VHH binders against Protein FAM237B (FAM237B). Designs and how they scored, part 8

Target 1, 88 residues: Protein FAM237B (FAM237B), of Homo sapiens (Human) (a0a1b0gvd1)
Amino acid sequence: DFEFQKGVLASISPGITKDIDLQCWKACSLTLIDLKELKIEHNVDAFWNFMLFLQKSQRPGHYNVFLNIAQDFWDMYVDCLLSRSHGM
Below, E stands for the ipSAE of ESMFold2; O stands for the ipSAE of OpenDDE; V2 stands for 0.75 times the mean of E and O plus 0.25 times the DockQ between their complexes.

## First folded at step 4 (VHH)

Design c16 (from y8 with K98R R99S Y100P S101Y L102E W103L Y104W N105T T106S; framework vhh_7yz9_2)
Fold by ESMFold2-Fast, scan of step 4:
Formats: C-alpha cells, structure tokens, sequence
Structure c16 (fold): chain B 88 residues (1-88), chain A 123 residues (1-123)
C-alpha cells in the first residue's frame, strides 16, 4: 500500500519522502521486482515489517544477510526516488 | 588526503573491449556505494553503473548487457568491464564514491570523485 509505506518512510526519514507522489512510488516499486528476480530469500513484506521493528528499536545490533539486503534495497530505492523527484 | 584514481582508458575500435579500474587511496571504501559516470564535451555527466556495499548492481539502459561493474574491497578498487563498445560510448569516465543512505537521515551525495579517464571508440 502506497500510503502505508510512505508513512513508514516518513517516520524514519522525513526528508526523503517529502516530495514522493504515487507516480514516483509506482515507478520505483519496480526495484522490488528486481529483488525477486535475483532469487533472494527475503521478501518485501519481511523488509517493511523489519523497518517497523527498527523504528521502535534503539539501534540495529548485529549484521546479518537480511540487514545487508535491506541496506542495498534502501540504497537502490532512494536512488530511484531521487532520480524521479525532480522530473522534467 | 583522499583520492580516487581511474585507469584503463584509451583508444579502441568499435566492437572492442576495455577494463577501467578505480583505486581509492587515503580511505577504505568497503561500505561505500561505488559508481561510474561519463561525460562528453558540452553535456552533463550521466550515470553508467552502480555497485552497492552489499554487491547489488544497477546499470543505465544504454549499457545493459555490455558493461559489468565489480569491486574488490581488499584492493580498494572498483572495475568497469566494457564490451561491445560503440562510438557513442566515447567519453571521459569518472569514478565516484558515496556513503550509503542512512535510514534515519536525509540522503547523502557522492563524497569523492576521481579525475576521469578518457575513452575513445573509433569507427
């Protein structure tokens, strides 16, 4: 759900989500398909649930495969949003 | 002092291959996202390829299937393997490094840029 995910992101990093609209979100959500295409074990639902957990936690404690994948996903997602937020 | 130093550029005929290297000195870049950009005279720099700290890669549509980005963190080096080169690939190629975007803060920009290495593709 767009509004739900935007709310989660805004709670974590308000600056990134200020200018995100439905079109930017739809375009950038294709990166989630790329993650599935790469045959990774972790799914998008697990990612968003973990983001909610991190929001309530003090700090991420231990490195693991899921955290590494989440970091790459976040980096790719933010790159996509930034490339589309200006438009023209 | 911080540097990114590109190498491997040069002259090549259409259909040929080149491998660009970018070595960091004065810092270790294992957790940085590394990218390649290119610029032709009179045009802005355009993104070519990205490799993230965890190893995921992305490519501009114009180079997909022809270029491959990779990294060797032990050597503090990122590579761009360029195959099936076209005259349109002629440009100065720049290496860039940036910190990962933090989940709890605003996005960061590239922290470091190299000096560029020219690539000329004939025919």
Amino acid sequence: as target 1 above (88 residues)
Amino acid sequence: QWQLVESGGGLVQAGGSLRLSCTASGFTFGDYAMGWYRQTAGNEREWVAFIYSGGSTTYADSVKGRFTISRDNAKNTVYLQMNSLKPEDTAVYYCAARSPYELWTSPSRYDYWGQGTPVTVSS
Scores: ipSAE 0.244, ipTM 0.603, lowest interface PAE 2.4, mean pLDDT 72

Design c17 (framework vhh_7yz9_2; at its last look DockQ between E and O 0.42; V2 from the best seeds 0.00; counts 0 for: pae E 5.0 > 2, grease 26.1 > 24.2)
Fold by OpenDDE, look of step 5:
Structure c17 (fold): chain B 88 residues (1-88), chain A 122 residues (1-122)
Amino acid sequence: as target 1 above (88 residues)
Amino acid sequence: QWQLVESGGGLVQAGGSLRLSCTASGFTFGDYAMGWYRQTAGNEREWVAFIYSGGSTTYADSVKGRFTISRDNAKNTVYLQMNSLKPEDTAVYYCAARYPSLWEYTRSYDYWGQGTPVTVSS
């Protein structure tokens, strides 16, 4: 559910509700599972469920982890967009 | 005014190591992905490694397992530890800042330093 995934980030960045490149979105989600060594299933839904869990968690430190991963996601996503725009 | 200043380049023998540094100023360092590129005469600048603002890293296939990129946000510095250097690693290495934070949207250009030369002899 792409709309659900967008909703996870929309709470901190309303701009994410704009048009999203689905290919870049998926690729970056999966890549971060590996880069962050997340102990989750290797699929996009699992990644964003995990992100939602961190975002809503009341445990200290989880929200900071959420923000950290969210920032990396955004950086990678923008990189993907730029690369595609340049024909890379 | 964004500024990136590279250092640490020089001459090294094949199999040796070198550590490059890039000190940034003029922007909120911790909000940006930082990276290294390299370029040889007559060739296009090629991507080497990136470290995103959250700390994730990615590497070109040609340097995986040999190079390590890291950052110290307190020092506004990004590093490139280069081990097991090969003659084909010879190039001018450039530091770059590319992407804005989560709260900003895309920039269509990178910010570059002046470069630091690395020469690996056989």
Scores: ipSAE 0.023, ipTM 0.445, lowest interface PAE 3.0, mean pLDDT 85
Fold by ESMFold2, look of step 5:
Structure c17 (fold): chain B 88 residues (1-88), chain A 122 residues (1-122)
Amino acid sequence: as target 1 above (88 residues)
Amino acid sequence: QWQLVESGGGLVQAGGSLRLSCTASGFTFGDYAMGWYRQTAGNEREWVAFIYSGGSTTYADSVKGRFTISRDNAKNTVYLQMNSLKPEDTAVYYCAARYPSLWEYTRSYDYWGQGTPVTVSS
């Protein structure tokens, strides 16, 4: 279960895996920039570079922020996948 | 033993406002995503709003701009502020809690409340 998130965490880069739904991935990334009011460029690469920064940061609290955003991203992403697969 | 208790429902005139509350106990509230759903007689429950464990929010198109979901983790409470109410918003409103599964695509809610009725009169 945690393996997918750990895989994403361990391999953060501008590229994505071949099994990712690109439309949901992009939509959720961009939406979180807006919802969290992140001070970054409004594009997918900027979002994941910010996530990598938080993940690799050694400042107290940055990893907790990373986890909160990652949890929200995954929940939104799965919601998106399910809505796309429901006979539409 | 878990519990979700909704409150704040009642009768309100069209154009009015109402705030629903849902207080949780028996689980670590901050780890859960919270949602509001509504149901009219003879129909399936309709999703209304959702707030993720990290605070991000989403809304059904029919309520966007009129309803606001929020949470207070210190009080183990999720709120639904309903503004500009219409008769079509009349329903029983349910609170639900969902534990984020990092690898699972199935969406079954872990906990449901008993519901609080809301009636919007013309």
Scores: ipSAE 0.096, ipTM 0.532, lowest interface PAE 5.0, mean pLDDT 80
Fold by ESMFold2-Fast, scan of step 4:
Structure c17 (fold): chain B 88 residues (1-88), chain A 122 residues (1-122)
Amino acid sequence: as target 1 above (88 residues)
Amino acid sequence: QWQLVESGGGLVQAGGSLRLSCTASGFTFGDYAMGWYRQTAGNEREWVAFIYSGGSTTYADSVKGRFTISRDNAKNTVYLQMNSLKPEDTAVYYCAARYPSLWEYTRSYDYWGQGTPVTVSS
């Protein structure tokens, strides 16, 4: 779910707005990290379920993995927005 | 202080290859996103390739499939492998570094190298 995916990242990226660019969101999800290594490069929903698992996990280190992935995603997402929008 | 030092530029024939290196000193390199830009005479610097702190990469359409950006955090170095070079790739190449953003108003780079010239002859 897109709203669910947005909610996951909003926990560490309070600048996420209601008017998210879906094309950039999807493109960044597919480009982020080597998803082939995780066997989920063609499954965006599996990726976001993995992110939720990391965020909610009580296991040491899982939250740091979550933060690293979320930071990369957000950094790429803003770059995508700026490259497509003449007004930003 | 941050310092970025480029190397690997030079003269090469069309169809050839070059590998550019950019070594950083004085900071936690692994925390930074790194990019390569190029500039031809009379033009603004144009983006070539970018590697984010987590290792994800993006490329300008003009270089997709020919150039590969990579990093070695243990050596504080970012690389640009340039294959199938064309005369149009002739430029001064600059490396740049910026701290990853959780949303910033500007996408300006924090640090720039001094540039390394690349000349591709036909």
Scores: ipSAE 0.351, ipTM 0.648, lowest interface PAE 1.7, mean pLDDT 80
ESMFold2 (binder alone), look of step 5: mean pLDDT 81; pTM 0.819

Design c18 (framework vhh_8h63_2)
Fold by ESMFold2-Fast, scan of step 4:
Structure c18 (fold): chain B 88 residues (1-88), chain A 121 residues (1-121)
Amino acid sequence: as target 1 above (88 residues)
Amino acid sequence: ELQLVESGGGLVQAGGSLTVSCAASGFTFGDYAMGWSRQAPGKERELVAGIYSGGSTYYADTVKGRFTISRDNAKNTLYLQMNSLKPEDTAMYYCAAKTYSLWTPSRFDYWGQGTQVTVSG
């Protein structure tokens, strides 16, 4: 469930906005994950499906990879939003 | 270890101004993003302003145009200048620190004890 996963990520990375800023989302995704190789660099839903896949793996290392990527992603996303929200 | 101590709160008349300060110790202040949040009794904590290590700022819509956040890295001090204060600005104001390190999970997790701001009239 996409909305449930967003809720889980918000609990470990507070400060997300109600709306997804696609520019910041794309910038952060490209920094942390090679989305071009996965052909999903422009698709928010595909990115969430990828994150869900990592979370559901539960294989040695995969859960930690998901947690680290999720925490770093939301931290960078919030940073992007805070830098842009005032409009300079 | 990491310590944040707020000061400068008090009672002020509606329309007045007040500056609250946050003294930081135990870390390399200039490397951290810093913020101010507030909480009135029975309400959720609200992030009102943030300033990144590079100087970029954020303001909540409720305070934009009235409040100014600033930092002095040489003095390890964070400031919030509050102008045109309203009774609804009455709250405990908290200072917070956040790191940009991708390998450090601290994200506004370090909070001070707060300083009370009361706006009357």
Scores: ipSAE 0.005, ipTM 0.117, lowest interface PAE 11.6, mean pLDDT 66

Design c19 (framework vhh_8pnl_2)
Fold by ESMFold2-Fast, scan of step 4:
Structure c19 (fold): chain B 88 residues (1-88), chain A 122 residues (1-122)
Amino acid sequence: as target 1 above (88 residues)
Amino acid sequence: QGQLVESGGGLVQPGGSLRLSCADAGFTFGDYAMAWYRQAPGKERELVARIYSGGSTNYADFVKGRFTISRDNAKSTLYLQMNSLKPEDTAMYYCAARTYSGWLYPSNYDYWGQGTRVTVSA
């Protein structure tokens, strides 16, 4: 259920909704989902490793939705980080 | 190596509209975050709009409500619909794709086109 998955991500990762861009810009924070235990971690390096793990795992059905959300969130965070490092 | 190619620029009167297009030549278009930048004569290059692989978008405050960024992955084309154009929008417009320098470090938009010129004047 995509809506259920999105709802779970939204409840445990505020900003994994249509206002992700605003949340990312203000907070510059990430929330990760550990596939083994569904644990949430605020860690940029772990988030990148998680995304790479999903690509290698070939989990098209249920995990494909998480991968797309994770990629957008990561890209937004990168833009936020770069803007703040330049003072903008 | 591919090259991004912009088109759709031109001369238009204030209040007019233009649609810019950016076609890629050599990568899987749908996998990359894309952006439109602009540079006015004598000014620094500035971000106009971004669109991510999953479809999320961000806009600079000076274009919110007037410009719309979109992509067509089947046609490998990025668009910028520009409405209510103002003289202040006069610039060279560039499209860019984000590449990654490594999995640990943030990257910039560094795969660029040659630009297309937009002039807004009476």
Scores: ipSAE 0.018, ipTM 0.369, lowest interface PAE 5.3, mean pLDDT 64

Design c2 (framework vhh_7yz9_2)
Fold by ESMFold2-Fast, scan of step 4:
Formats: C-alpha cells, sequence, structure tokens
Structure c2 (fold): chain B 88 residues (1-88), chain A 122 residues (1-122)
C-alpha cells in the first residue's frame, strides 16, 4: 500500500520516486491533521497508510480531507525539493 | 486576469508592528499557496512565510516567533502580521501565489504582486 500510494503520486507528478526525500519529508509540517496525536509524526509508512484509509473511506468528508492533505503535502514537498531548503 | 495587490507597508520604529495585506482577484484563491517574500537593494528575493491551501504554515528562521501569516479565503486575502520589527526587516515585501499541479501534466504556477516597502528605523 505504501508503494501503491507512491505510485499514485508518481502518476500525478513523475517527480516523485518510490524513495521519498527524508530531508524534505521532515520539512513538511501538516496542520490539517494532528500527526503527533495520531502518533505518525516522522513515520512515512504510517502516513501513507493513513492517506490510503482516507482515500478509500466512504464517510462524508474523508475524501476532501485526503485531497487537502495531498495538496498541502505536495506543495510543501515540491517546494523543498526545488528550493534545496536547508531547514529540517 | 490575475492580480495581487499589497498594502500596509510604511515607516515604523524598531520594536513596532505592521500588518501587510494582499488581496487577490481573477483566480480561485483557495486553491493556491500564498506567501510573502522580501527583497533589499542588490539582493535576491528571499521567502519570509507561506500558508498552504490546507492551512499549513512555514516561516524563515529570521522571522519565526515575530511574524504570523494568515488567510481569509472568503475575502481572497492573505495577511502578514509583523511584530517586534528590527532594522534588518527593512525591505520591499512581495505577495506571491503559488501552486503545483496535483493531477495530470506536472506544472507550477506562480504570480507576484508589485511589492510594498517597509522601512524600520532604529
Amino acid sequence: as target 1 above (88 residues)
Amino acid sequence: QWQLVESGGGLVQAGGSLRLSCTASGFTFGDYAMGWYRQTAGNEREWVAFIYSGGSTTYADSVKGRFTISRDNAKNTVYLQMNSLKPEDTAVYYCAAKRYSLWGTPSSYDYWGQGTPVTVSS
């Protein structure tokens, strides 16, 4: 499922490979979900599994939460990759 | 027609505060990351703060704890609250709208306002 989620993002943007840039992953600070409360902060595999759960959920609002997190993640992650940010 | 209009700049004493505003027209504001950059004479533009479509924020180390970025999607406006201003904050401040395509052909969009000057005197 981890590889599936990366494959989905790679099909959206070919810039994402199966190996995530850990520096830029750690630079992403997502406020849409309290990742610390969910105990998935800095855990890429847990994050991808959570995203898969939201994407597949039939509950009202979960898909919109998925889209908002995906867009925020993408914007921050790509910015980090392109800017060669030195922040952690 | 894309337009970003900044306001709120001016002259302020060190330790003072200013609030910059940037109002957007001609696009779906809520879909874009909004940010502030600044530029001093002879230097490249440097990023100051970003607020992403989902509400996440990032700040340059030099402004953390002093500046706060926020947005009001209903008003198509992004704000930069600048507190505890220092002479080194003197610059022209630019509003920017930015987006990376999540679907389809990879692309990026970035738009700029014309800038608003901020002068902090000691």
Scores: ipSAE 0.175, ipTM 0.531, lowest interface PAE 3.2, mean pLDDT 72

Design c20 (framework vhh_8pnl_2; at its last look DockQ between E and O 0.52; V2 from the best seeds 0.00; counts 0 for: pae E 4.0 > 2, unsure alone 62.7 < 65)
Fold by OpenDDE, look of step 5:
Structure c20 (fold): chain B 88 residues (1-88), chain A 121 residues (1-121)
Amino acid sequence: as target 1 above (88 residues)
Amino acid sequence: QGQLVESGGGLVQPGGSLRLSCADAGFTFGDYAMAWYRQAPGKERELVARIYSGGSTNYADFVKGRFTISRDNAKSTLYLQMNSLKPEDTAMYYCAAKTYSLWTPSSYDYWGQGTRVTVSA
């Protein structure tokens, strides 16, 4: 669920409620699974379920991992938008 | 406004190693992505390696595991460890910082003056 995924990031970035580019959103989610070597299924739903798990976890360090991945996601997402707008 | 200053370039033989540094006096490391670019004589500037604000990295295809980009936020310094250098790696290497807007699809790049790397037998 796309609205659910937006909700995960809304906790740290309320502005995410705005319309987003679905193609860039999906691409960046999948890319991060590989870049971060996440031990999850290689699909968008698995990625955001994992993000939610980290966000809600009471285990020390998990929230920092969540923030870390979230930062990378935003950078990559904006980069994707810019690339698409420039025809690259 | 901050300034990026590269160092560590020099002359090395093929198979040798260099460690490039990029010092930042005006930026808060960790808040934005950084990258190394290079430009060889007569060629266009090309991306070598990138490190995103969260620490994820990606590399150009020609790197093939030879280079490692890293960041020390405490020292406000970006590094490029270059191993197994080849003559085709000869170029001016530039440090870049990319700021991303969280709410709008915009970015801005800051560049250093570059450090020269020469790989020759």
Scores: ipSAE 0.601, ipTM 0.824, lowest interface PAE 0.7, mean pLDDT 89
Fold by ESMFold2, look of step 5:
Structure c20 (fold): chain B 88 residues (1-88), chain A 121 residues (1-121)
Amino acid sequence: as target 1 above (88 residues)
Amino acid sequence: QGQLVESGGGLVQPGGSLRLSCADAGFTFGDYAMAWYRQAPGKERELVARIYSGGSTNYADFVKGRFTISRDNAKSTLYLQMNSLKPEDTAMYYCAAKTYSLWTPSSYDYWGQGTRVTVSA
């Protein structure tokens, strides 16, 4: 269900879907469940369903929470990419 | 654009504590991921702790709950509280910043000159 997952973030950063590293994507998704102590199932699909819920919620503040978690995800994902990149 | 300056290092006995600071006038820390790195004599630089733009923190395994990274955006200051210090924590400690944002994807690194921490009887 990767197309769904990247679709959630693509609405905020349209260029994000090119050259996605699936290992970093999965690792960062699961790590954020732990670091943010999210009350959801511990799997990647659950994380992105929760992100979509926050993104589309009508409740005040949910979109701010979405942006905060998305910002952390992006920073962590980029760190992961840099760690895997050594030039060849 | 600014300069990162570390402070708070020094000589401390095993079991002691130090609080490192990293400051930069005009730098808005809440917009950047920040980290502490260290380099011991004869060893390669290694990550100690990160704090991400949204506030999440991550620690190297060797920290084992002894250190705490935090920041005060009002003072543009990043901290590392170091407790239960051991001789193997002896190193130069560096502050670093990266800008990776969801709105304007880009990357650049700023590094300080380091502050020395020596843990010895």
Scores: ipSAE 0.192, ipTM 0.585, lowest interface PAE 4.0, mean pLDDT 80
Fold by ESMFold2-Fast, scan of step 4:
Structure c20 (fold): chain B 88 residues (1-88), chain A 121 residues (1-121)
Amino acid sequence: as target 1 above (88 residues)
Amino acid sequence: QGQLVESGGGLVQPGGSLRLSCADAGFTFGDYAMAWYRQAPGKERELVARIYSGGSTNYADFVKGRFTISRDNAKSTLYLQMNSLKPEDTAMYYCAAKTYSLWTPSSYDYWGQGTRVTVSA
């Protein structure tokens, strides 16, 4: 489910589409070895649901081993979207 | 707070090399995605290279194969190795710590003051 992140994207830049950019998704997924190990590098829905699970499972004092992977992917994905939306 | 300091800029001939460094003094360096940006005279600031906390990198097309970004989290230092420099690489080079929130519509960024690189015969 990509829905909870569409609002984040819209707030970062009004020019960014709310739809999943498959070229940016593919580029980011292929770069992150951990996504390949999780077998979700080409499954958009599986990754967004995993991100939602991480958000819902965050509690004080509870460690999440995949938070850094999710953060790195999100940073790369947003960077790619910004580059493509400006044509630069 | 959150001060980044660049160094290593200078004058170099076309085809030469420079190594830029960026040191932090006010945040948890290893937790941030780091980047090098540049701004040429009369141009907008543009992304040169980015390195994520896990070590993955991303480069602008105009520097691919010539520049290498790296980080040393133990020394809280970011580097940019610049090879085969061209006159078009002449710019102020800026270090940035930049990340986008996973959970809110916000981003966090910290910038340095810049270091000047001039490529001229």
Scores: ipSAE 0.353, ipTM 0.642, lowest interface PAE 1.4, mean pLDDT 73
ESMFold2 (binder alone), look of step 5: mean pLDDT 77; pTM 0.783

Design c21 (framework vhh_7yz9_2)
Fold by ESMFold2-Fast, scan of step 4:
Structure c21 (fold): chain B 88 residues (1-88), chain A 121 residues (1-121)
Amino acid sequence: as target 1 above (88 residues)
Amino acid sequence: QWQLVESGGGLVQAGGSLRLSCTASGFTFGDYAMGWYRQTAGNEREWVAFIYSGGSTTYADSVKGRFTISRDNAKNTVYLQMNSLKPEDTAVYYCAAKRYSFGYSPEYDYWGQGTPVTVSS
């Protein structure tokens, strides 16, 4: 459930997920979707707009494809953040 | 009980190729991101390549263009195709499985036993 996933992320901590790391966002989005069509913000709204775009692009019955793409994006994004933190 | 079993390592000359395999059991393979790490004596383990549950891939700069990671969910297996091998690729290669939660670090990391790769000049 997307609403459940959204609620879980929002409840985790706005301070942790509020700001989008631009370099990691670009790296992950270029792999999954063309960034030329996205407006990048330094906050959680950019992530939610991306997820909403994926949801709206799905045909009826394709919700599981959306969930897999969203999970894939998040896994890549977190891995990028951890890599940059260790490289510091 | 979970298990990751690596195979395919060995001795190869510089410029040669090797294909590593890692077969998983005891967990839902398709739900996990799979990665390859390597370690040389006296150094910490370094990340080489990663493939996510949806099929997207990432590579360390040192191996980009030479190594290819892939997976076969029907066989619960992840592969690392290593081309244009160099002496500095000599290491023990480890397979790992992980899963992330939104906003959190991985809860579980599963590791294989490692498979040695030696590249002679």
Scores: ipSAE 0.058, ipTM 0.453, lowest interface PAE 4.9, mean pLDDT 70

Design c3 (framework vhh_7yz9_2)
Fold by ESMFold2-Fast, scan of step 4:
Structure c3 (fold): chain B 88 residues (1-88), chain A 122 residues (1-122)
Amino acid sequence: as target 1 above (88 residues)
Amino acid sequence: QWQLVESGGGLVQAGGSLRLSCTASGFTFSRYAMGWYRQTAGNEREWVAFIYSGGSTTYADSVKGRFTISRDNAKNTVYLQMNSLKPEDTAVYYCAAKTYSLWGYPSSYDYWGQGTPVTVSS
């Protein structure tokens, strides 16, 4: 599902690649204290593996303290991807 | 069903301050990024500020250092504190809520308020 999401995002914006957009990744990682505390702000692979872990461990109604970190990053990352084509 | 209700707009003199509020209902507010956009006649809407579900904030260069976005999840409300207002800040201000699906299809869930006018006189 995740790889499909990345592919569709790449097709929506001319500035997005099929791989993780490193420019947007770097911009987002600099603003999130939680990523620095988890020591994954410089490791793209570690973060995507963490996201996949959250996907596999999520249950309806189950609270996970790290879901907000993942969602916060994803919202900022997608906004960055879209802003590169829309001037935000 | 879902609603975003803006308040706090009005007329203010240059150098003055206003605080806009936007109260949400009908969705799980705490999981949405909340933001403010503005629009002047004949121009497209421009982004002003966002606050994400985890509390991170971003600002347009034109307002950085003058405006502050904040949220109160217990009250389902997002705020925009506008200081050192300039005539160029005159616009209709719109509250927006959005999030992107982490899993499955890459869809956004976007909600928009009705807008609140802000006029800054010189």
Scores: ipSAE 0.142, ipTM 0.555, lowest interface PAE 3.1, mean pLDDT 71

Design c4 (framework vhh_7yz9_2)
Fold by ESMFold2-Fast, scan of step 4:
Structure c4 (fold): chain B 88 residues (1-88), chain A 121 residues (1-121)
Amino acid sequence: as target 1 above (88 residues)
Amino acid sequence: QWQLVESGGGLVQAGGSLRLSCTASGFTFSSYAMGWYRQTAGNEREWVAFIYSGGSTTYADSVKGRFTISRDNAKNTVYLQMNSLKPEDTAVYYCAARTYSLWSPSAYDYWGQGTPVTVSS
């Protein structure tokens, strides 16, 4: 699940909330429409599990899609969290 | 060696324009978010604009509508087009490249040396 990533976030800034920030989650721009639907449904765990599934597929196409979507989302999400935790 | 090289800074009159460029070497540019920060004497470094690997952009409120960030992955270059410059935009501008690991913290892997921008009234 998302527990390891919560630890990563705490290492970057101890002030960041350990729960998923739904406002930042929804605010992050993703290119895939299906992923935006999952965020609207508040099904963050299903989205994360799907990303982990793509990572484990070991097919070049699946791996590249996973890296592009997961890394872009993660970078934008961390930026949003940092702006909120600092009161910006 | 890993480097970010900024260019395009200088002196400009209020209301003028400048285009900053930052060329990267030594890492996979297309995989990194690229951004611009600025710092004035006695103040902390502040974020100006970011462009993510997928092309999404974000801007500080102070520069929205005046500055535009863009990237050219074929040239390993990020640009900051600065229009309608104000004296308050006077600062040293820094190029930054970063990615946050999904599995470990990583904050700003690469920074340029900075390029000065002076806007006279």
Scores: ipSAE 0.038, ipTM 0.409, lowest interface PAE 4.8, mean pLDDT 70

Design c5 (framework vhh_7yz9_2)
Fold by ESMFold2-Fast, scan of step 4:
Structure c5 (fold): chain B 88 residues (1-88), chain A 121 residues (1-121)
Amino acid sequence: as target 1 above (88 residues)
Amino acid sequence: QWQLVESGGGLVQAGGSLRLSCTASGFTFSNYAMGWYRQTAGNEREWVAFIYSGGSTTYADSVKGRFTISRDNAKNTVYLQMNSLKPEDTAVYYCAARYSGWLYPSNYDYWGQGTPVTVSS
């Protein structure tokens, strides 16, 4: 659930808004070239629904390159937000 | 329990290269994002490079094009290849690990003890 995830994001960094940070989002999407083709540069709902679809479709013990890329994108986005709040 | 063991630091001439290694134990390495930080005396730790569980990488502007971060999940090891070293790269370098679960994003959970790097001019 995206609402749950927004809550988690706010809890780890109270200074970060629940709204998308377009600068960090664009920076991360440019790094992850495969996600550019999905046209999700600043659409968190589309990205989150895609993540949930990939997670539900994942089979135990099987490598899913798209799920891995999507998880990296989210982790990079969160790190970008934390970097800005912590001066990293 | 958990441990991060760093190696590869030392004294090097400006323009030289070093490769730092950090070997993890006590947790499922492949589920963790790994980072390198550095610290000079009297200053806060500054971020150098990250590598995420899926292999994506990010770098601080000061090291882009000179440093390369990589990982070997079979060996539970993260590396920092440092090329074209400058005197301003002199610092203690720290390895850090953060659980890479998108349900539970967090700050770094584990830190190494640090390995010194001195670059002479």
Scores: ipSAE 0.066, ipTM 0.463, lowest interface PAE 4.5, mean pLDDT 71

Design c6 (framework vhh_7yz9_2)
Fold by ESMFold2-Fast, scan of step 4:
Structure c6 (fold): chain B 88 residues (1-88), chain A 122 residues (1-122)
Amino acid sequence: as target 1 above (88 residues)
Amino acid sequence: QWQLVESGGGLVQAGGSLRLSCTASGFTFGDYAMGWYRQTAGNEREWVAFIYSGGSTTYADSVKGRFTISRDNAKNTVYLQMNSLKPEDTAVYYCAVRTYSGWLYPSNYDYWGQGTPVTVSS
């Protein structure tokens, strides 16, 4: 439900941009194929920034959202982690 | 009061370069994603490039490899370096900031500057 997901994302820290919020909503509800169709795989920087935000958030439930996205998009997350941690 | 002031537009020959600047005031610049859009006569406004608060960037396929977006948080300024310009890049270029509040309320989600025209001659 879009309205429910919008309400959940509205509880995220006020400083986060709409584009990052949209990445979370799409990643929570979509398959890898849907992400490719929406070109989110080509917006890997937004994905990585959002994952960092969720990991550092003190809001209840944000860590569980992080875990769910990391599990659903494991290859993308691991590739980002390896690329970023090795300075690329 | 939120304010965006664009500069750097003008006339340039195909193959040339131009750098656009946008200085922001009235909000905590470093907390927001900044971007550039463009609009030609008869067309809707199209996204060109975005830079997130953490420094990550994304580009429209039509400008990849030619345009570079960057920001200077100390100066509250976002830049668009445009190289290898083509006649098809002729447009009014708009600086934009993404707002979280637009997500909660049914209004435009971006705050726009007034635009700066860029004309690329053949």
Scores: ipSAE 0.000, ipTM 0.125, lowest interface PAE 15.5, mean pLDDT 67

